# Designs tried in a protein design chat: VH-VL binders against Rho GTPase-activating protein 11A (ARHGAP11A). Part 4

Target 1, 191 residues: Rho GTPase-activating protein 11A (ARHGAP11A), of Homo sapiens (Human) (q6p4f7r49to239)
Amino acid sequence: VPFNALPHSAVPEYGHIPSFLVDACTSLEDHIHTEGLFRKSGSVIRLKALKNKVDHGEGCLSSAPPCDIAGLLKQFFRELPEPILPADLHEALLKAQQLGTEEKNKATLLLSCLLADHTVHVLRYFFNFLRNVSLRSSENKMDSSNLAVIFAPNLLQTSEGHEKMSSNTEKKLRLQAAVVQTLIDYASDIG

## First folded at step 4 (VH-VL; framework fv_rosmantuzumab)

Design b1 (from R3 with light chain S32D)
Fold by ESMFold2-Fast, scan of step 4:
Structure b1 (fold): chain C 191 residues (1-191), chain A 122 residues (1-122), chain B 111 residues (1-111)
Amino acid sequence: as target 1 above (191 residues)
Amino acid sequence: QVQLVQSGAEVKKPGASVKVSCKASGYTFTSYYIHWVRQAPGQGLEWIGYINPSGGSTSYNQKFKNRVTMTRDTSTSTAYMELSRLRSEDTAVYYCAREGYSSGWYDAFDIWGQGTTLTVSS
Amino acid sequence: DIQMTQSPSSLSASVGDRVTITCKASQSVDYDGDSYLNWYQQKPGKAPKLLIYAASSLQSGVPSRFSGSGSGTDFTLTISPVQAEDFATYYCQQSYSTPLTFGAGTKLELK
């Protein structure tokens, strides 16, 4: 199901945000101190059960283990029909990260101004959540660099068929993580 | 001092029911899933099911479905596994085990009860 | 159900040896870059003890002579060097799919 057609909840200061995203992030905030929260996958067994319940409108995230909720959150972004960061902007975002220090962050944020208003509100909501996680890195061991490495594949990867590891592929993966790290560190400045 | 302490050995006749308890201490009981595993004499380990003490949701191995019921009492930090319509092949040591979160990883049993021996004979 | 095949069923070793136990799942137990495979040690009359989780992560308090490796369907537990207290039965377990299943066990015996 397209992003804009998902059920939405009204969130003060952010507008209409997909209900699953609000429920997942709100539940995880109760466990924001958990070490390795996003680093390890949750239970695949429980992820399948939780996804089935969520898809049928059952409220069950409040009693779910935090790593299972984190796993569903990653899956949510991975399974969107189009990446939440539109494919059309990916090349420009990666080029922005190749600019000099400070210029790269400014250029990345300027590119975010091209996003639709709804997308901006959702990204601000989610990346402010990730920033809050990173501010607890002394307890949870997840700074913005760690979170960026985890979420970049879920937020930026398109379904381009073949793949071969090379120095160019490694550079692309680093740049994708750098884009996400900028969005985490400057979440309130997105759009 | 995290530990799970189980109830004592049981001897039952075929057709009876047994209810084994597992008392948790040294951690927040509702934060960790409790699994039940059994081991017949001289045999390997067999998973029975789990309960989430927060909310009481359960999942059972199909082999035991309609014979097993898992419950918990949050006020006493105790999990229970009841197995009904007992057969001689249910003779085994029954273990409760906690699914650990200490390393940020789930689905590994980091703390085990000492086991409850069940003998089913006529 | 996912079938877990351990080999060998038993092996004899001396203190100081390197031993390897293998575990094969009937289908992949990997998800999102992690392997849902655990290793346990069981001594006679005792409950199992967690040694390795996520195929290769050493449980806190477990000696570094224990190590795990593998991914997908093929996994190994290595004990090197074997100590006197390591003579026990070892079980692999998948936590990828219900029902959770264990290998049949490998008994490590003193020569």
Scores: ipSAE 0.137, ipTM 0.675, lowest interface PAE 5.3, mean pLDDT 86

Design b3 (from R3 with light chain Y31F)
Fold by ESMFold2-Fast, scan of step 4:
Structure b3 (fold): chain C 191 residues (1-191), chain A 122 residues (1-122), chain B 111 residues (1-111)
Amino acid sequence: as target 1 above (191 residues)
Amino acid sequence: QVQLVQSGAEVKKPGASVKVSCKASGYTFTSYYIHWVRQAPGQGLEWIGYINPSGGSTSYNQKFKNRVTMTRDTSTSTAYMELSRLRSEDTAVYYCAREGYSSGWYDAFDIWGQGTTLTVSS
Amino acid sequence: DIQMTQSPSSLSASVGDRVTITCKASQSVDFSGDSYLNWYQQKPGKAPKLLIYAASSLQSGVPSRFSGSGSGTDFTLTISPVQAEDFATYYCQQSYSTPLTFGAGTKLELK
């Protein structure tokens, strides 16, 4: 299901955001200090059961373990029919990250101005949530670099089983993480 | 000290039923799933199923689904596994185990009961 | 069901040796960047003890001479250097899908 067709909740200052994303991020805010948040997925068995309940409209995230909510959140982005960061911008985003230090951030944010309005609102909401997680890194041990490594494969949807590692693959993964790190660090400037 | 203590050894005849208990202490009983695993003499480990003590929901290995029932009593922090229509092949040590939360990882069995030996013989 | 093939079935070693035990799943046990693969140690007459979770994470209280590696379908447990208390049976286990399944075990024996 396209993300424009998902149930949405009105969020002050962000507009209409997918309800699952709002519920998951809000629930995780209560556990933002949890060490290693997002680094380890929760129980895959519980994750599958929790996903079934969510898909049938049951309100159960507030009572779920934080690692299970984090796992569902990663799965949510990975299972979108098309990546939240459009595939046609991926090459340009990776090339932007090969520029000089100050220029790469500006170029990445300029490319985000090409995104659809709704996509911009969803990304601002989610990346501001990740930025808040990173600001508590002294407690949770998850800075923006750590979060970028975890979320880049899910947001760019390039992970389809195991891929043989090569120098080109390693470079691509580093650049994908760099894109996501810029979006976390400059979340309020997206679009 | 986190601990799971199981009931004592059982000797049963074919066709009988057995109910094994697993008493939890040292942690919040309803916060962790309890799994049951068995080991026949000289053989490896075989998963039977789990129970979520919070809601009582269960999931069973299809091999045992027609004969196994898992329950819990939250007031005594005790989980139970009942196996019916016993066969000689059910002779094994039965373990309860906690699905732990260790460094943010939930799917490993970090605490085990000492085991309950079941002998099924005519 | 996911079949776990563990090798070798038995292994003889001396104190101070480096030993490697292999575990192969019939299908990938990876999900969202994590491997749902655990290693346990069992001594005669005792319950199993968790050594490693998520393929490579050392359980609290377990000595650093134990290490795990691998992803997807192929996993390895390494013990280096082997100590006298390490002579036991080792089991791998997948927690990716029900029913949860274990390897047949590897018995580490003194030479």
Scores: ipSAE 0.006, ipTM 0.551, lowest interface PAE 10.6, mean pLDDT 85

Design b4 (from R3 with light chain Y31W)
Fold by ESMFold2-Fast, scan of step 4:
Structure b4 (fold): chain C 191 residues (1-191), chain A 122 residues (1-122), chain B 111 residues (1-111)
Amino acid sequence: as target 1 above (191 residues)
Amino acid sequence: QVQLVQSGAEVKKPGASVKVSCKASGYTFTSYYIHWVRQAPGQGLEWIGYINPSGGSTSYNQKFKNRVTMTRDTSTSTAYMELSRLRSEDTAVYYCAREGYSSGWYDAFDIWGQGTTLTVSS
Amino acid sequence: DIQMTQSPSSLSASVGDRVTITCKASQSVDWSGDSYLNWYQQKPGKAPKLLIYAASSLQSGVPSRFSGSGSGTDFTLTISPVQAEDFATYYCQQSYSTPLTFGAGTKLELK
């Protein structure tokens, strides 16, 4: 289902955010200190059942195991028809990460100013959630670098294309993770 | 110490029912799914089903669906498996097992009960 | 139902050997980059013990001489070097789809 067609909830300070994202992040905040949160996929069986219930409007995330909610959250971003970070910005985002340490963050945040208002609000909401997870890394063992490696493939995938970039794949994956890490560390400055 | 302790051995006649218990201790009972697995003498492992102790929802292997019922009592941290209309082929050791939340992997069985031997004979 | 085929059904080895046990699923047990494949060890009269989860992750407290590999439909458990306490029956299990299914087991016997 297209991003703008999803049910939305009004969230103070962030605006209209997809209801699934609000419910998932809110449920996971109760388990934010769980070691390895997002490292492991949940039960495929339970994820398929949970997704079916969510798609039919049943309230069930608060009773689901945190690993299953985390898995469904990753699946949510991966399955968007267009990546939440638009494909036409990907090259520029990766090039921004090749700049010097201070300039790369500024350039990445400047590029985020090109995003639609609704996308900015959703990204601020989600990345502030990830930043909060990273701030509990002494307990959960998930700092912003760890979270970036996990989420970059889900947030920067190409929806219809496929690429065999064997010679440059490692560099591309490192830069994609660096983009996501910047957005986590500077979540409140997105847009 | 995290452990699952099962009820003792049972001897039943064909057509009877058996109810096996599995008492959890050392962890939050409602946070982990409990599965039931059996093993006939000299044979391999066969999955029967699971229960989510939090909501009581269950999923059964189709082979047992018409004869098995799984329940739990959260006040005693105990899961139960009842198998009805017993046949000689139900003679087996029955295990309860916890999914491995401690390992961060929900579908691996990290803690097992010691097993309950069921003998069905006339 | 997903059928799990283990090979061999039994094998004989000496202490110090490298042994390999294989497990083949009738369909892929991978989802979202993870393999839903676990390995268990069972000694006579005892409950099974988890060795490996997610095809290649070593369970806490399990010796590093145990390792798992594979993806999709083909998986391998390796024990190297074999110790005296490793003579037991080994089972693979898929947790990708209900009903959860186990391989028929591989009995590791002393030569």
Scores: ipSAE 0.007, ipTM 0.560, lowest interface PAE 10.3, mean pLDDT 84

Design b5 (from R3 with light chain D30S)
Fold by ESMFold2-Fast, scan of step 4:
Structure b5 (fold): chain C 191 residues (1-191), chain A 122 residues (1-122), chain B 111 residues (1-111)
Amino acid sequence: as target 1 above (191 residues)
Amino acid sequence: QVQLVQSGAEVKKPGASVKVSCKASGYTFTSYYIHWVRQAPGQGLEWIGYINPSGGSTSYNQKFKNRVTMTRDTSTSTAYMELSRLRSEDTAVYYCAREGYSSGWYDAFDIWGQGTTLTVSS
Amino acid sequence: DIQMTQSPSSLSASVGDRVTITCKASQSVSYSGDSYLNWYQQKPGKAPKLLIYAASSLQSGVPSRFSGSGSGTDFTLTISPVQAEDFATYYCQQSYSTPLTFGAGTKLELK
């Protein structure tokens, strides 16, 4: 799994989580009230500079603006060599979201039981963070649906990323967002 | 009631230095970058640089590098821009501006100071 | 440096007109689906006021008669219908790379 090669930090109850992810989510926790968190990447200039510092192992996230940290977090998932949600499960996850309202969440969570243990721990950590963000939606205006739309392209991105918008593409994007929303809403039940 | 209030007009001789202040109120000073922009008579807007009030880190336009210094005082929520070795071409209105966010967007100047007029003449 | 070419340099319009101001960047100012292009209004003797950020997002408190569009290198600010208080100079600005750069400005003269 590609993220096994990244530096990791021990996190109580979650195990070994990529250090960048821990640092980013911990830093953003101080700014969880920020309206529109994750909606935009922030400054491109600062994002490029911040990525460079992180790549050199510098502890710079605590002093970075929340929008820049959020942007770098989205970029982290987007640029993984393999999607954190394995490509071979994508079709099954989208089909699960086409089941009836009672069954779609259960089917999606059952599919998450097929993930490697390390992947499950990382996803539980990250999606519990997103769930906490969504619980502050009256202040930050980012409910689980809003977060899902933002993160789905970054978590489920494949070689078809530049596909032209069509009715089929719109349906696929909605289903991808629905998968991510289920994982946010039921974060503690992943795996 | 978010606002930036700048110091008053300055008249300087060539070769002198000027230090302009920009006092923030109505928001958390350390949460937003402060930029400095100038406008010479009959000209458009020219970016000078920015400071992150949280850590004090700065970035300057190369045109002004070695002449400009940006600092801040978090206890008074005030940003400063000092420009040295002044020339007549530095005659301009100098603005501080907050790099604001609305719906999480940080790249636009949503709040501006009223401007400080600098005249450099013998 | 990214050069911002703004046109026209000035225009005259009557109240009720639709006016269009264009801004062209010497290189793309878009990244990851976002455009780092802002529009400001400046009245004589006053500081600039943010109208549009991210090419098309209307700043809070700005009337809906102002709209922005475009991506990559070509951007447009539209004012429709123009009102008497819209007499001002308008500037585009890129925040994609340092140094941040502004267009030369467009003076809108109301008749």
Scores: ipSAE 0.012, ipTM 0.582, lowest interface PAE 8.3, mean pLDDT 84

Design b6 (from R3 with light chain D34T)
Fold by ESMFold2-Fast, scan of step 4:
Order: sequence, then structure tokens, then C-alpha cells
Structure b6 (fold): chain C 191 residues (1-191), chain A 122 residues (1-122), chain B 111 residues (1-111)
Amino acid sequence: as target 1 above (191 residues)
Amino acid sequence: QVQLVQSGAEVKKPGASVKVSCKASGYTFTSYYIHWVRQAPGQGLEWIGYINPSGGSTSYNQKFKNRVTMTRDTSTSTAYMELSRLRSEDTAVYYCAREGYSSGWYDAFDIWGQGTTLTVSS
Amino acid sequence: DIQMTQSPSSLSASVGDRVTITCKASQSVDYSGTSYLNWYQQKPGKAPKLLIYAASSLQSGVPSRFSGSGSGTDFTLTISPVQAEDFATYYCQQSYSTPLTFGAGTKLELK
């Protein structure tokens, strides 16, 4: 299902945000102190069961383990028909991260101005959530660099994600993480 | 620091039941699933089932479904596995294991109990 | 049920050797680009110890001489160079679907 056709909830200050994203982020805020919050999300068995309940309106995310909610959140972005960060911008975003230290952040944020208004609102909502997680890193051990490594494959996923690791692939993954880290650190300045 | 400590060895007669305990410490008990695995003498590992300590929901291997019951007590951070209508073929070491890992993203058994030896003999 | 087939059932090696153990699943254990395949080491009288998760990720505290590879249905555990403490039984396990299943084990013995 296309991104803009999903059920949406009205969120003050952000507009209409996909309902699943609101429910998942709100539930995870109750567990923001959990060490390694997004690191442990990998149980296919539980994720399939939880996804099935959510799809049928039976799911109660607040009763699910935080690692399973986090896993379903990563899966949500990974399974979008098109990446939420459009593929057409990926080359420019990676090139921006190869600029000097201050210039790379400004260039990345400038590129975010090319995004559709709805996409900007959703990204500002989600990345502000991740920034809040990173601000509790003394307790949860998840700073913006750690979160960027985890979410970059889900937010910038393309067919190349199945390629074997090489020096070129590793460089690309590092740049993708750097893009996401900039968006976390400057979430309120997106678009 | 993170550990699972199981109850001691048991000797039972055929037809009896046994209840093994697994006490968790050093982590938040309700944040990780607990699995039970057994190993007959000289044989490999066989999965019995799991319990989610938060809600108490369980999933059992069909082979054991009519004889096994898993429970937990969140106030003592202890998981239990009860196996009924024991047979000589149930003679094995029974392990509890935490579903999780020190770092990473996938379900694996990162912490194991020391094992409880069950002998079923007449 | 997903059947896990390990080969060989036993393997003899000397300290300093490179050894490989193979694990084959009866169906794919991949989901969204991740392989739900784990490797454990078990020494006599002890509980199993997690070595590798997600086919290729090294568990914290496990020496780098252990490595895992593969995807879909075919997986390999490599130990190089073998050290004296590595003589043990190794098990693969799928965590893709219930019932969770293990391979029959591979016993690594000193030549």
C-alpha cells in the first residue's frame, strides 16, 4: 500500500501522520529508557503475529515488548513501496555527506526542501522522535550515530541492499548512516 | 551479572509430573521471552516452547502440547515449566534460555540456565 | 517444520587448522534481507553458548576466529585458526518459524 493511502491520524504541530507510526512512536516513548531499544528487534515469529493483529485492528502495541514494536517500526519503513526518502535524491544526499563538516549538514537540509510537504511533516515527526531517543542515550545507549546505523537501511533501502559487502558497499552504507544522523540531529530543520 | 539459575536435579517415576524453575537476575525479566530446550543423553537439542513473561502468553512445540505448561511469577522473576505424564524418553537435561542477544537485531538464545537433569525410571 | 541438516556429523582437526561446518535448511529462513540462523557451541556438561546470530553477526565476547556466512537455505560456520578450547559440539538453529529447530550437531575432535 502506497504511503499516502495508509490510514492517518491528525497530530498537532505535524499534520496528518500515518496512524501506525503515531501508535508505534507513542508506545515506544513509554520505554525510552530501555537499553538498546532498536538493537534487539529481530523476532520474525513475533513480528508476523503482531503485524497480523495490527492489520486486523486487534493489535495493542502498548502490551507488546518494546523490541517487537521497534522491529515492526523498522519493517514499516523497509516495506514501503518506495523509500520515504525518494530514490531520486539518494545520490545527491550521499554526495552532500562528502563535503566539509559544516557544509554537509547544510547541504543535506537544503536537499530536504525538495521533498513533498506531506513527506516533510512525516519525517519531522519521526526524526524528532528519534532525536528524543538520542537525548536519553545515557540510559538507553542509543545516540544519533547508533540510531542512524539502524535506520539508514530501512529509510534508504534499494535493490542493492542484497549485495555482498565490499569496500564500495561499506563506504555507501557509512554515507547513508551519515545522512540519517544529520536528519536526526537537525530534525526540526527538515524542509 | 545477567544470569538464569535453574532448580536442582529430579528423579521421577513414569506417569508422574515435574516442575522446573528458572530464576532470572541482572535484567528486566518482562523484557525478554524465555524458551525451554531439552537434550537427551548423547543427543541433540530439542525446542519445547516459550513464554512471554510480560503477558504470560505461551507457544508450545506440538510434540509436547498436551503435556507441557509454562508459567511465570513476575514478583520473583521466575519462569516455570511443568511436564506431565512422564515417560522414560523424557530423561534429559532441561534448559531455560533467554531470547535475546548482547547486541544485534535477531532472536537467538544469548543467556542459558545451567540445566536441570531429569531422570525418569521405574 | 523446518528441518536442519548439518554436515559433517564429526570432524577431526589439529590446532591451527581451518575448519568449516555446513548447515542446510529445508526451506528459506530469510525475511526482508535477514537470515534467521544462529550457531551455538556446547562443551561436555555445559549449556550451549551463542556464537553467531543472523547468520554472520559475531556475538559479543566471541573470538574473531569464528565467522558465519550464507543465506536462504545454505549456511557455513568457519573456525580459523582452530585453538585447543574450540574442540566442542556445534549446532545451527533456525529462528524463522516455530517450532524452532536445531541441526543434529557437529563434533569437532582433536586429530
Scores: ipSAE 0.000, ipTM 0.498, lowest interface PAE 13.9, mean pLDDT 84

Design b7 (from R3 with light chain Y31L)
Fold by ESMFold2-Fast, scan of step 4:
Structure b7 (fold): chain C 191 residues (1-191), chain A 122 residues (1-122), chain B 111 residues (1-111)
Amino acid sequence: as target 1 above (191 residues)
Amino acid sequence: QVQLVQSGAEVKKPGASVKVSCKASGYTFTSYYIHWVRQAPGQGLEWIGYINPSGGSTSYNQKFKNRVTMTRDTSTSTAYMELSRLRSEDTAVYYCAREGYSSGWYDAFDIWGQGTTLTVSS
Amino acid sequence: DIQMTQSPSSLSASVGDRVTITCKASQSVDLSGDSYLNWYQQKPGKAPKLLIYAASSLQSGVPSRFSGSGSGTDFTLTISPVQAEDFATYYCQQSYSTPLTFGAGTKLELK
């Protein structure tokens, strides 16, 4: 199911955001101080069961363990038919992160101006949530760099995804994380 | 102290039912799944199933399906496992165990009950 | 169902020795870089105790002489140096898929 065809909820200041994303982020706000919230995959067994319930329209996220909600949130982005950050922008985003310190953030944000309006609203919503998580890093141990490492593979996933690790692969992963960190740190400036 | 305390030993005849209790203390009962595992004399560990104390949802090992029922009472922080149509091969120690968050890994059993011995004899 | 094969079934050792116990899953128990493989210690008449989770992570309160390694289908528990209180039965367990399954156990005995 395409991104725009998912059920949506109206969110003040952000517009129509996928309902799952709103429900997951809202549920996780109650657990924002939890150490290691996004670090582990959570229970595979519970994640499969929880996904099945969500797919059939059952309202169960508020009663689910926070790490399972976090795992399902990562899976949500990973399983989109098209990455939420469009594949055709990936090379340009990685090139932007190789610029000098002052230029890399501005170049990355300028590239985000090429995104469709709906995508901009969804990304502002989600990255503002992640920024709020990073602001509690003294308690949850998840600063924007840590969150970027966790979410970059889910947000910038290529469909073929499985490659042998090399020096080039490691450099690519670092640049992908740097893109996501910029979007977390400047969430309100996306688009 | 985080602990799980189980009910006492049971002796049953074939065809009977047994209901074992597991009382949790020292943590938020509804935040952790409770699993049930058994061990026949001199044998290894065998997983029976789990219950999510929050919503009451359960998952059972197919081997015990139609004979096992797991429930909980949130007011007393107690989980229950009922096994029906008992056979001599059900003679075992039955453990409840918490699927722990302390290690940041949900699928590991970090806290165990002391065990309940069930003897089924004709 | 995922079948867990432990070897050896029993092992004799002396205090101060290095011992290794192996566990093989019939299929991969890895997901997204994490291994859903746990190790437990059980002493006679007692409930099992968690030693290692996620193949290599040491549970809080467990001595550092215990270590776990491996990924995919092949896993190892190492005890070095063996102490007197380590003579017990050890079980591996996969939590990747229901039903959760355990290895048959390895009994560590004093020589």
Scores: ipSAE 0.006, ipTM 0.590, lowest interface PAE 9.4, mean pLDDT 85

Design b8 (from R3 with light chain D30L S35T)
Fold by ESMFold2-Fast, scan of step 4:
Structure b8 (fold): chain C 191 residues (1-191), chain A 122 residues (1-122), chain B 111 residues (1-111)
Amino acid sequence: as target 1 above (191 residues)
Amino acid sequence: QVQLVQSGAEVKKPGASVKVSCKASGYTFTSYYIHWVRQAPGQGLEWIGYINPSGGSTSYNQKFKNRVTMTRDTSTSTAYMELSRLRSEDTAVYYCAREGYSSGWYDAFDIWGQGTTLTVSS
Amino acid sequence: DIQMTQSPSSLSASVGDRVTITCKASQSVLYSGDTYLNWYQQKPGKAPKLLIYAASSLQSGVPSRFSGSGSGTDFTLTISPVQAEDFATYYCQQSYSTPLTFGAGTKLELK
């Protein structure tokens, strides 16, 4: 199911955000100091059970362990029918990250202005959450670079068979992480 | 300190039921899943199932379906495993174990109870 | 069910030796970059003790002479150098899918 068809919650200053995303981020805020949060997916068996419960409209994550919530959050983005960062912008986003230091951030943020209004609100909400996690890196050991490496594959995924650029795989992965890091560091400036 | 303490040894007749307790201390009981594992004399380890103490949700090994029930009491930080319609083949040491979760260790059993010996004999 | 095959079933060694225990899963236990394979040590009359989680991560308080390696389906526990207190039974376990399954165990015996 596309993310604009999912149940939504009204969030002050952000508008209508998918209810799962609000519940997950709000629940994880209580555990933001946890070392290595997002580093591991948690229990795959419990993740499957939790996903089944959420998919059937049970919105309570308060009893779920933080690592399972974190894993489900990564899975949420990975399993969207279309990446939340649209595939047709990926080439431009990666090229933006090859510019000089000041220019790469500005170019990446300018490209975010091409996103649909609803997508901008969702991304601003989520990346502000990740920025808050990164600001606690002295406690949780997850700075914006660490979070970018973890989330880039989930946010910038493409269909199997469309990525025959494996000859430059290391360069591509580095640039994908750089895009996500810019969005974390400048979350309030998205759109 | 963090520990799980189980109830004492049980001797039961075939067809009876047994209920083993596992009392947690030294940590937040509702934050960690509790698993049950058994070991027959001279044999290896066999997983029975788990319970999430927060919501009470359970998952059981198909081998024990319709015979095992897992519950918990959050006021006493105690997990329970009840096994019914006992057979001589259920003679084993039964362990409760906590899944660790600090720094993402949810998939491993970091704390174990001392074990409860069950003997099923006529 | 995921079948866990351990080899050997028993192994004789002397203090100071390097020993290797192997574990094979019938299917991959890798998910999202993490490997759901754990190693436990059990001494007679005692509950098992966690040694290694996520295939290669050493549990807090476990001596560095224990190490784990492998990914996907093939895994190894190495003990080097073996000490007198290491003579015990070792079990691998997958936590990727229910039912959770253990290998049959490897008994490390003094020569």
Scores: ipSAE 0.027, ipTM 0.603, lowest interface PAE 6.5, mean pLDDT 84

Design b9 (from R3 with light chain S32T D34N)
Fold by ESMFold2-Fast, scan of step 4:
Structure b9 (fold): chain C 191 residues (1-191), chain A 122 residues (1-122), chain B 111 residues (1-111)
Amino acid sequence: as target 1 above (191 residues)
Amino acid sequence: QVQLVQSGAEVKKPGASVKVSCKASGYTFTSYYIHWVRQAPGQGLEWIGYINPSGGSTSYNQKFKNRVTMTRDTSTSTAYMELSRLRSEDTAVYYCAREGYSSGWYDAFDIWGQGTTLTVSS
Amino acid sequence: DIQMTQSPSSLSASVGDRVTITCKASQSVDYTGNSYLNWYQQKPGKAPKLLIYAASSLQSGVPSRFSGSGSGTDFTLTISPVQAEDFATYYCQQSYSTPLTFGAGTKLELK
């Protein structure tokens, strides 16, 4: 199911954001100090049970372990029919990250201006949440670089799998993480 | 010191029930799931089920459903496993084990009880 | 149920040897880039002890001569160099899906 067709909640300053994303992010705000938040996946058996409850409309995220909520959040982005960052922009975003230090961030943010308004609002909401997580890195040990490595595969993956680890694949993964790190660090400037 | 201490050996007749206890100490009892695993003489390990001590929710291996019940008492930091309608094939050492942090571990059993030997014979 | 096939069932080695034990799951035990595969050591008359979690992460207090590798369905536990206290039975376990299942075990025996 495309993210525009999902149930939405009105969020002041951001507009209509998918309800699951709002519920997950607000629940995790209570656990923002958790060391390794998003780095560790939690229990997959509990994650499957939690997903089943959420899919049936149960309000259960506030009582779930933070790593299980984090796992569901990563799964949410990974299982979108099309990546939330559109596939047709991926090459341009990676090329932007190969520019000089001053230019790469500006070019990446300029490319975000090509996104639909709704997508911009969703990304600003989510990346501002990740930025807040990174601001607690002294407690949670998760700075924007750490979060970018974790989320890049979930936000930028396309249908084609990469079975072979090569030098080109390693470089691509580093550039994908760099794109996500820019979006975390400059979340309020997206779009 | 973190430890799980189990009740002593049991000898039961076929058709009887047994209730094994597992007392936790040295950590917050409600923060970790407790699993039960058994091992028949000279055989491998077999998972029976788990209990979440915080909410009391359980999950059982289908092989033991209708015969196993897991409970806990948070005031004494003790988990229990009751197995009913015992058969000679239930003769085994029964272990309780702590799953690591649900907030960060990969469902690995980092602390184990010493085991409770159950012998089922006529 | 996920079946865990462990090989060999027994292995003879001398102190100082390099030993490898293999574990194969009947389906992938990976989820979101992590492998839900653990390794335990059991000595006669004692409870199992956790050695490796998440396929390759060494449990605190476990000597570095133990290492784990693999992903998806194929996993390996390596002991190098083997010490006298390492002669025991080793079990792999998947925690990806209920029921949680163990391999049949590999007994490491002194030559």
Scores: ipSAE 0.007, ipTM 0.531, lowest interface PAE 10.4, mean pLDDT 85

